# Ledger of designs, part 27: VHH binders against Bifunctional D-cysteine desulfhydrase/1-aminocyclopropane-1-carboxylate deaminase, mitochondrial (DCD)

Target 1, 364 residues: Bifunctional D-cysteine desulfhydrase/1-aminocyclopropane-1-carboxylate deaminase, mitochondrial (DCD), of Arabidopsis thaliana (Mouse-ear cress) (f4hyf3)
Amino acid sequence: SPPSWASHLRPLPSHTFSLAHLPTPIHRWNLPGLPNGTELWIKRDDFTGMELSGNKVRKLEFLMAEAVDQHADTVITIGGIQSNHCRATATASNYLNLNSHLILRTSKLLADEDPGLVGNLLVERLVGANVHLISKEEYSSIGSEALTNALKEKLEKEGKKPYVIPVGGSNSLGTWGYIEAAREIEEQLNYRPDDLKFDDIVVACGSGGTIAGISLGSWLGALKAKVHAFSVCDDPDYFYDFVQGLLDGLHAGVNSRDIVNIHNAKGKGYAMNTSEELEFVKKVASSTGVILDPVYSGKAAYGLINEITKDPKCWEGRKILFIHTGGLLGLYDKVDQMASLMGNWSRMDVSESVPRKDGVGKMF
Short names: E, the ipSAE of ESMFold2; O, the ipSAE of OpenDDE; V2, 0.75 times the mean of E and O plus 0.25 times the DockQ between their complexes.

## First folded at step 10 (VHH; framework vhh_7b2m_4)

Design N4 (from M1 with K58Y Y102T; at its last look DockQ between E and O 0.12; V2 from the best seeds 0.00; counts 0 for: placed apart)
Fold by OpenDDE, look of step 10:
Structure N4 (fold): chain B 364 residues (1-364), chain A 124 residues (1-124)
Amino acid sequence: as target 1 above (364 residues)
Amino acid sequence: EVQLVESGGGLVQAGGSLRLSCAASGFTFSTYAMGWYRQAPGKQRVVVASITSGGDTYYSNSVKGRFTISRDNAKNTVYLQMNSLKPEDTAVYYCAAGLPLTDYLTGTTEYRYWGQGTQVTVSS
């Protein structure tokens, strides 16, 4: 059943699956450079699974349920060449014995070539997803909805019953994923003896569904935290409008600009990183052991630190919850850029005085 | 409309055999995992056996070696052959469909569709 504070929203989901490993843990995140008294905590939505890892599976619990309810045998979705959503969707499809088709956006030069097996592509292709490459130019000129509809029609002619999931799973139904996440966080806090309450929630924004859900949940529920979204593509105005559409689709009766603050954190653009961003990701990994993906959570965290640095006094004494949305496999696409940041290795030098066994060592 | 209709239940003496059938309609049978569950009076419904769309089977410890689950995709039917029946096997047996990947260790599954159940009674 929906959270009590969300029971008035319409339409309500009819079904859901338990796909993610929930609840994901919340723990202290000792990120360097925080102002005095500021506490940073992290919600580890990267722990929602392995192949399913990240924020997208929360949406898929509802979207896949609808697909199954509609007796779909095939799922179609769309995203960037290293889309975490597409990877999670492909995996979830296999869990439910559904075929998957992924439209993946790439450069014009690469659209006619084998996309390779890096990062999310490895998982997608291993699980047997049907990959359809499209150029960025075609994507821009045709549009996401038209592309997925074209593929849907094709598959229908082939006798398939496809269910289309939009980019990032970001529709009104998918929004329930992070409405539930808000409830989950509330419950986790209620069981704590220390009466922890967050002043702020921070999360990356790629397609808008995550921020729509978490901000609405925070607004309606008991969290009442200020939600800060860091957009990793497009611009904040775009996402305010997009989120508003999702909210209106739920008949929420709230203004997106009242419930979420959206900051521009795209940098060079979607899935593009500056040297500073990559250095930051490396620094965070080395100092805290938390691995941020370069496309989403890495940019969000980098954005947060930048905001804090601009006005440290504003953040003093605040308790912040950062939502890690996964995306570890995306780092494999950045290995060439990050190579210069990596160390340390050496050839092990074993003294001649160390006794050696005769013969050749055996492995399993 | 999705329908699951169980048959083959009844009264049998200890040591006897029964074969349950579940006829499915209203969905693409071959793409769904199927399962048999049972609920004894005053107890929770528990998994007895399951079979994936690929033919992989799972059995609860209590029925392993005695029960066999199978499926015929051409007939949209799943079967439960029950041999060496015991009084402890007395329960309402339910057919289930729409099962995702079953947890092999726990037998926990998601359920999409259920039959009305068929009574199996094993007398001493």
Scores: ipSAE 0.486, ipTM 0.814, lowest interface PAE 0.9, mean pLDDT 93
Fold by ESMFold2, look of step 10:
Structure N4 (fold): chain B 364 residues (1-364), chain A 124 residues (1-124)
Amino acid sequence: as target 1 above (364 residues)
Amino acid sequence: EVQLVESGGGLVQAGGSLRLSCAASGFTFSTYAMGWYRQAPGKQRVVVASITSGGDTYYSNSVKGRFTISRDNAKNTVYLQMNSLKPEDTAVYYCAAGLPLTDYLTGTTEYRYWGQGTQVTVSS
């Protein structure tokens, strides 16, 4: 059943699946250079699974349940060539014996070619998802809704029963994934022997469903943390309006601008990285062992640190929970750009390591 | 095509034993949870036993200690060993498979795939 503080929202989900590994850990995250008394904590939603991992699987628990309840045999979704949402959807489809069709946008030069097997594509093609390429130009001119509707109509003519999932799983039903995450965080804090309470929750904003859910849950529930969303794509004003649409679809009766602060963190734009962003991802990895995705969690964390650096007094003494939304597989799309940042390697000298019975090195 | 085919039902005297089998095809058996349900005439279908992909089992209170669910992943088959049978166990027994779809409000679960059922009749 829903959290008691969300039971008035309409419509309530009819069904859910248990797909994610939950709860995910909350632990301290010791980044250097924080203001006096400022604590950074991290919620590891990158641990929601392996091939299913990331914030999207929480949304898919509701979306895929609706698909199955409607007797769908096929799911359709859409995203960038390295979309973590599309990969999670393809994987979940196989767990549920559904076919998946992915509309993936890429550069015009690559749209007519084999897209390869980098990162998320490896998983999608390994599980046998139906991959449909389009150019970024076609995506921007036609739009995600029209593209998915066209494929839906084609599959219906072939006698299939498709269920369409919007970009990033971000509709009002998918929002329940992060409403439940807010309950999960409340319970994790309640089990602690101390009175830990977060002043701020920080999360990447890609398509809007995650920030709508966590913001609403924090506002309605016991967390009452100020939610900061770091947009990695469109401008914040667009997302305030988009989130408002999601809240209205839940009959929540709240204004998006009252429950979330949306910051611009897109840098060069969606899925494009500056060298400074990649250097930050490398530095966080080497100093803390936490691997940030350069497209989402990396941009959000970089944006947070820049805001803290810009006005450290605003952040003094605060306890901040950063939600790691996953996305590790997308890192493999950045290998060429990151190559000069990587750590060293060496050839092991085996002549002195493993003597043979005759006193000369032995390898086996 | 996904199929679940029950067998092993029939007429048995009270106090006797019966072993039900459910042969599964059309999906990856080893990754799916399996269950047995029963439905007496005029009554609702109710859970009897279930077994996860990892082998953990659950039994309803009415059958604990008398029934045993097991699975053989090499044969794609789930079994229900029914001992000390009572006339109250008379029902159509259904095999079920899949990740359970959970009713969000009540927490009750329903499996996606179902067999056609096998009759078990326990005479007094």
Scores: ipSAE 0.468, ipTM 0.794, lowest interface PAE 1.9, mean pLDDT 90
ESMFold2 (binder alone), look of step 10: mean pLDDT 83; pTM 0.843

Design N5 (from M1 with L105E E110K; at its last look DockQ between E and O 0.59; V2 from the best seeds 0.00; counts 0 for: pae E 2.1 > 2)
Fold by OpenDDE, look of step 10:
Structure N5 (fold): chain B 364 residues (1-364), chain A 124 residues (1-124)
Amino acid sequence: as target 1 above (364 residues)
Amino acid sequence: EVQLVESGGGLVQAGGSLRLSCAASGFTFSTYAMGWYRQAPGKQRVVVASITSGGDTKYSNSVKGRFTISRDNAKNTVYLQMNSLKPEDTAVYYCAAGLPLYDYETGTTKYRYWGQGTQVTVSS
């Protein structure tokens, strides 16, 4: 059943799958540079699975259920060349014995070449997703919806019954993923003896569905935390409008600008990182053991620290929940750029006094 | 095409035993949970036993200690060993496969794939 505080929303989902490993844990995150009394906690939505890892699977639990309910045999979705959503969708499709088609946006120069096997592409291709490359220029000129519809029509002519999932799974139905996440967080807090309550929730924004859900859930439910979204592409105004569309689609009767604060954290642009951002990701990894993806959570965390640094007093004494949205595989696309940051290896120097044995190793 | 084909049903006396088999095809068997359901005349279909892809089993209270569900991934087959059968066990038994689909509003669960069913009749 839907959360009691969301039962008035329409339409209600008809069905859902259990795909993610839930609940994901919440634990303290000792990020350096926090103001006095500020507590940072992290919701590990990167632990929702391995192949399914991240925030997208929460949306897919609803979207895939609709696909199955509609008797689809094929799923179509679209995203960047290293889209976590596309990877998760491909995997989820296989879990449900559905074929998947992924339209992946890449550079014009690369659109006609084998996309390779880096990061999310490895998983997508391993599971047998049909990958359709499109150039950024074509994507921009044609549009996401038109592209997916074109492929849908093609597949229908081939006798398939495709179900289209929009970018990031970000539609009104997909919004329920993080409405449920809000309920999950509430429940986790209710079972704690320390009466932990969050003042703020922080999360990356790539397509808008995650922030729509979590902000609405926080607003309607018991969390009542201020939600801070850090956009990793486009601009905040775009996402305010987009989120509003999702909210309206649910007949929520809420203004997006009232329930979420969207910050610009795109930097150089989507999936592009500055040296400072990558250094930050490395630093966070080394200091806390938490690995942030450079495209989403890394930028969000970096953005958060920047905001805190601008006005430390505003953040003093606050309890902040950061939602890690996954995307670890995206780091493999950054290995060349990050190589200079890695210096923790050496040739083992074994003393000559250590006895050596002759013979053939048994390991191989 | 996904297919689930049950076999092993029939007429048995109270206290007797039957072993049901369900042969599966058309999907990656080893990754799917499997289940047995039964439907008695005039009653709703109810879960009897389930087994996860990892081999974890669950049983309804009515069959605990008497029925055993098992699977052979090499044969793409799930089994239901039914011992100490009772007249109350008379029903059409159905094999089910797939991740459960949950009704979001009601909380009811439905498996995606079902067999045609096999009749089990236990005489007194």
Scores: ipSAE 0.256, ipTM 0.652, lowest interface PAE 1.3, mean pLDDT 92
Fold by ESMFold2, look of step 10:
Structure N5 (fold): chain B 364 residues (1-364), chain A 124 residues (1-124)
Amino acid sequence: as target 1 above (364 residues)
Amino acid sequence: EVQLVESGGGLVQAGGSLRLSCAASGFTFSTYAMGWYRQAPGKQRVVVASITSGGDTKYSNSVKGRFTISRDNAKNTVYLQMNSLKPEDTAVYYCAAGLPLYDYETGTTKYRYWGQGTQVTVSS
């Protein structure tokens, strides 16, 4: 059943799967240099699984249930070549004995070549997803809806029953993933012996569904935290309108600008990193052990720190919950760009060959 | 193509026994949960027994102690041993498989894959 504070939203989901490992931990996140009394906490949605992990799996619990309820045998989705959403969808499709078709955009020069096996693409190809490459230019000129519809029509002519999932799983149904996450956070806070309450929730915005869900849940439920979304692509005005469409599709009766504050954190653009962003990801990893994805969570956390640095008095005394949306596999796509930041290594010094004693040559 | 094929139904006197079998194909049998459901005349389909991929079993109260669900992963087959049968056990018995799909409003579960059913009739 929906949370009581969301039971008036329409339409309600008909079904759900249990795919994610929930609840995910909430713990202190001890970044140095915060203003006086400011606390940073982290919600570990990167721990929703391994190969099926991140904020996407919460959306897929509803989207894949609809696909199965509609008797789909095939799932179509679309994204960048390192899309965490496409990887999560391919993995979930295998759990559910569905075929997956992924439309992946890459550079024009590479669209006609073997895309390789880096990061998310490794997992997609390992599980046997059907990969369809397009150029960024084709994606921009044709659009994601037209591309997925063209593949849908082709598969239907072949006798398949495809279900289309939009970019990032971000439609009104997928929004329920983070409406439920708001309930989960409420329950985790209620179980605590202290009176922990968050003033702010911070999350990356890639396609809008996550921020729509968490913002609506915070607004309707007990959290009442100010939600800060850090857009890693497009502009904030675009996302206010997109989120409004999702809210309208739920008949929520609220304005997006009243429930979320969207900040521009795209830097050089989607999936492109400045050296400062990558240095920040390295520093967070070395100082806290938390590994941020450079495309989403890294940009969002970097954006948060920049806002705090810009106006520290605005943040004094606040308790901030940062939602880690996963994306670890995307680090493998940044290896060359990050190489100069990495720690050293050495060859173990074995000044002479010291063979194992007679009769013992095992590796363990 | 996923198929679930039940067998072993029939007519039996009260107090008797039957063993239902469900042969499965088209998926990795050892990774899926399996279940038996039944539908009595004029009633809704209800759970009888289930077994997880790890072998954990559950039974409805009406059959506990009389029915035993088991699985043979090498033969892709799930069984329902039905002892001490009663006229109330008369129903069409269905094999079910898959990851549970939950009704969001009620929390009740259904399975994606179903057999066509086998009739069990228990006479007094």
Scores: ipSAE 0.447, ipTM 0.778, lowest interface PAE 1.9, mean pLDDT 90
ESMFold2 (binder alone), look of step 10: mean pLDDT 82; pTM 0.819
ESMFold2, look of step 11: ipSAE 0.423; ipTM 0.757
ESMFold2 (binder alone), look of step 11: mean pLDDT 82; pTM 0.816
OpenDDE, look of step 11: ipSAE 0.256; ipTM 0.659

Design N6 (from M6 with L105E; at its last look DockQ between E and O 0.05; V2 from the best seeds 0.00; counts 0 for: pae E 22.1 > 2, placed apart)
Fold by OpenDDE, look of step 10:
Structure N6 (fold): chain B 364 residues (1-364), chain A 124 residues (1-124)
Amino acid sequence: as target 1 above (364 residues)
Amino acid sequence: EVQLVESGGGLVQAGGSLRLSCAASGFTFSTYAMGWYRQAPGKQRVVVASITSGGDTKYSNSVKGRFTISRDNAKNTVYLQMNSLKPEDTAVYYCAAGLPFYDYETGTTEYRYWGQGTQVTVSS
């Protein structure tokens, strides 16, 4: 059943799957340079699974349930060439014995070429997803909805029963994923003896569904934390409007601008990183052991640190929950750019005095 | 194609034992929860036992202590060991497969795939 504080929303989901490893843990995150008294905690939604890793699976628990409820045999979704959503969708589809079709946006030059096996593409292709490449130009001119609908029609003519999932799973139904995440966080806090309460929640924004859910959940539920979203593409105004659409679709009766603060953190653009961002990701990894993806959580964390740096006093004494939304596989697409940041290797120097054995190693 | 094929049912005297088997094919068995349901004449289908992909088991109150559900992932088979059978256990027993699928309103659990069922009759 829905959270009590969300029971008035309409429509209510009819079904949900258990796909993710939940609850994901919350622990301290000791980032360097925090103001005095500021506590940073991290919600590890990257631990929701391996191939399902990240924030998208929470949405898919509802979306896939609807697909199954509608007796779909095929799932269609769309995203960037390294979309975490598409990867998670493909995997979830296989879990449920559904065929998956992924429309993946790439450069014009690459749209006619084998997309390769880097990062999310490896998983998608391993699980047997049908990959349809589209150029950025075509994507822009045709639109996401028209593209997915075109494919849907094609598949229907072939006798399939496709269910379409929008970009990032970001629709009203998908919003329930992070409404439930809010409940989950509440429950986790309730079991703590230290009465931990968060002043702020920080999360990356790529398509809007995550921030719609978490902000609404925080607003309606007991968290009452200020939600800070860092947009990694488009602009904040776009997402305010988009989120509003999701909220209205749920008949929430709230204004997006009241429940979430959206910051621009796109930098050079979606899935594009500056040297500073990558250095930051490396630094965070080396100092904390937490690996941030460069596209979403990396940019969000970088954005957070920048905001803190601009006004440290405003953040003093605050307890902040950062939601890690996964995306580790996306780092493999950045290995060339990050190579110069890696220097912790050498040929092992073994003394000549160390006895050597004759023969072939046992592993051979 | 997904297939669940039950076997091991039959006629048994009260106090006796039966072992049901369900052979699964057409899906990644190890990732699915498995369950046994039964339906007595004129009654609704009800859950008897379930086992998660991780091996966690649950039983209905009526069969606790008497029935044991287990799975062999190498054989893609789920079992129901039924001991101390009672006439009240007479029913068609169904094997079910699926990831947990919850009715969001009622909180009920559903399974996606079902076998054809096997008759279990316990005589007094």
Scores: ipSAE 0.060, ipTM 0.449, lowest interface PAE 2.7, mean pLDDT 92
Fold by ESMFold2, look of step 10:
Structure N6 (fold): chain B 364 residues (1-364), chain A 124 residues (1-124)
Amino acid sequence: as target 1 above (364 residues)
Amino acid sequence: EVQLVESGGGLVQAGGSLRLSCAASGFTFSTYAMGWYRQAPGKQRVVVASITSGGDTKYSNSVKGRFTISRDNAKNTVYLQMNSLKPEDTAVYYCAAGLPFYDYETGTTEYRYWGQGTQVTVSS
């Protein structure tokens, strides 16, 4: 059953699968340079699994349950060539003995070529997902709904029973993944011996379902934290409208602009990084041991630190929960851009042989 | 030999309660996650509730607020307290142990250990 504060939402999901490793840890995150009294905490949704790691698996627990309930034998989804959602969907499909079809957008030049095995794509191809390439231009002109529907119709004519999952798993059903995450956070705080309470929750926004779920859960539940979403694509106004559609699909009766603050963090655009963003990811890794992905959590954390730096007085004394949405595999797509930032290496200096004291060398 | 033995099923009136037990033997119970599944005739088994080795719980939406999973590591037993039962809860209830795995030989996702099941029937 839903949390009591969400029991009025309609329709309610009927069931779910246990795909994620939950609950994920909440711990201090000691980034340097925070204002006095400011505490940064991190929720490790990157620990929801390995090949299923990230925020997407929480959404898939609901979406895959509906797919199985509808007797699907196939799932279709769509995203960028390095989509964490597409990788998680391909993996979950194999867990559930379903075929997966992934529509992956890439550059026009690369859409006609072998997509390779970098990052998320390695996992997708290893588990045997059916990969369908499309150009960014075709995606922009046709749209994700029309593209997935066309593949659905083709597969239906072949006798398949496909279930379509939208970009990022971001529909009203998938929103329940982070509504439940809000309950999980409430329970984690309730079992603590102290009075820990967060003033702010910070999260990356890629397709909207995560921020819809966590902001609604914070608003309706006990958390009551201000939710800051850092969009890594499209403008904030687009996401306010998209989130409103998800809230309306739940019959929530809540205005998106009242429950979330959406900040622009796209930089050069989706999946493209400035040197400053990659330097920040390296700095965080070397300073804290936490590896942010450059596409989502890296841009969100960079955006947060820029907001704090711009006006540190507004952040003094606040307790901030940053949700790490995973995505480590996407870092491997950035190795060429990051090469000059990485530390040096050396060949260990060893002797060719070490004479024994009796005059006969034993070591190689 | 690993065994999971469910008990506590039966016939109950709608709105009533039952407590299922699953006694485990043949493995180190305290290190395993445990779960309850149910299967109506002609349908797939579906998850009802799970509990980690550390005691963290998860519930399907259809049973949240009505069912409670718990474990007693000293007795090697996992429980499912079922309150406010509905006719739609009628099924065979299975205890499962261990992490789920994909069986590449059969092509199915399975738990390492399953019980034989106990029937729960909820009359209107």
Scores: ipSAE 0.000, ipTM 0.096, lowest interface PAE 22.1, mean pLDDT 85
ESMFold2 (binder alone), look of step 10: mean pLDDT 81; pTM 0.802

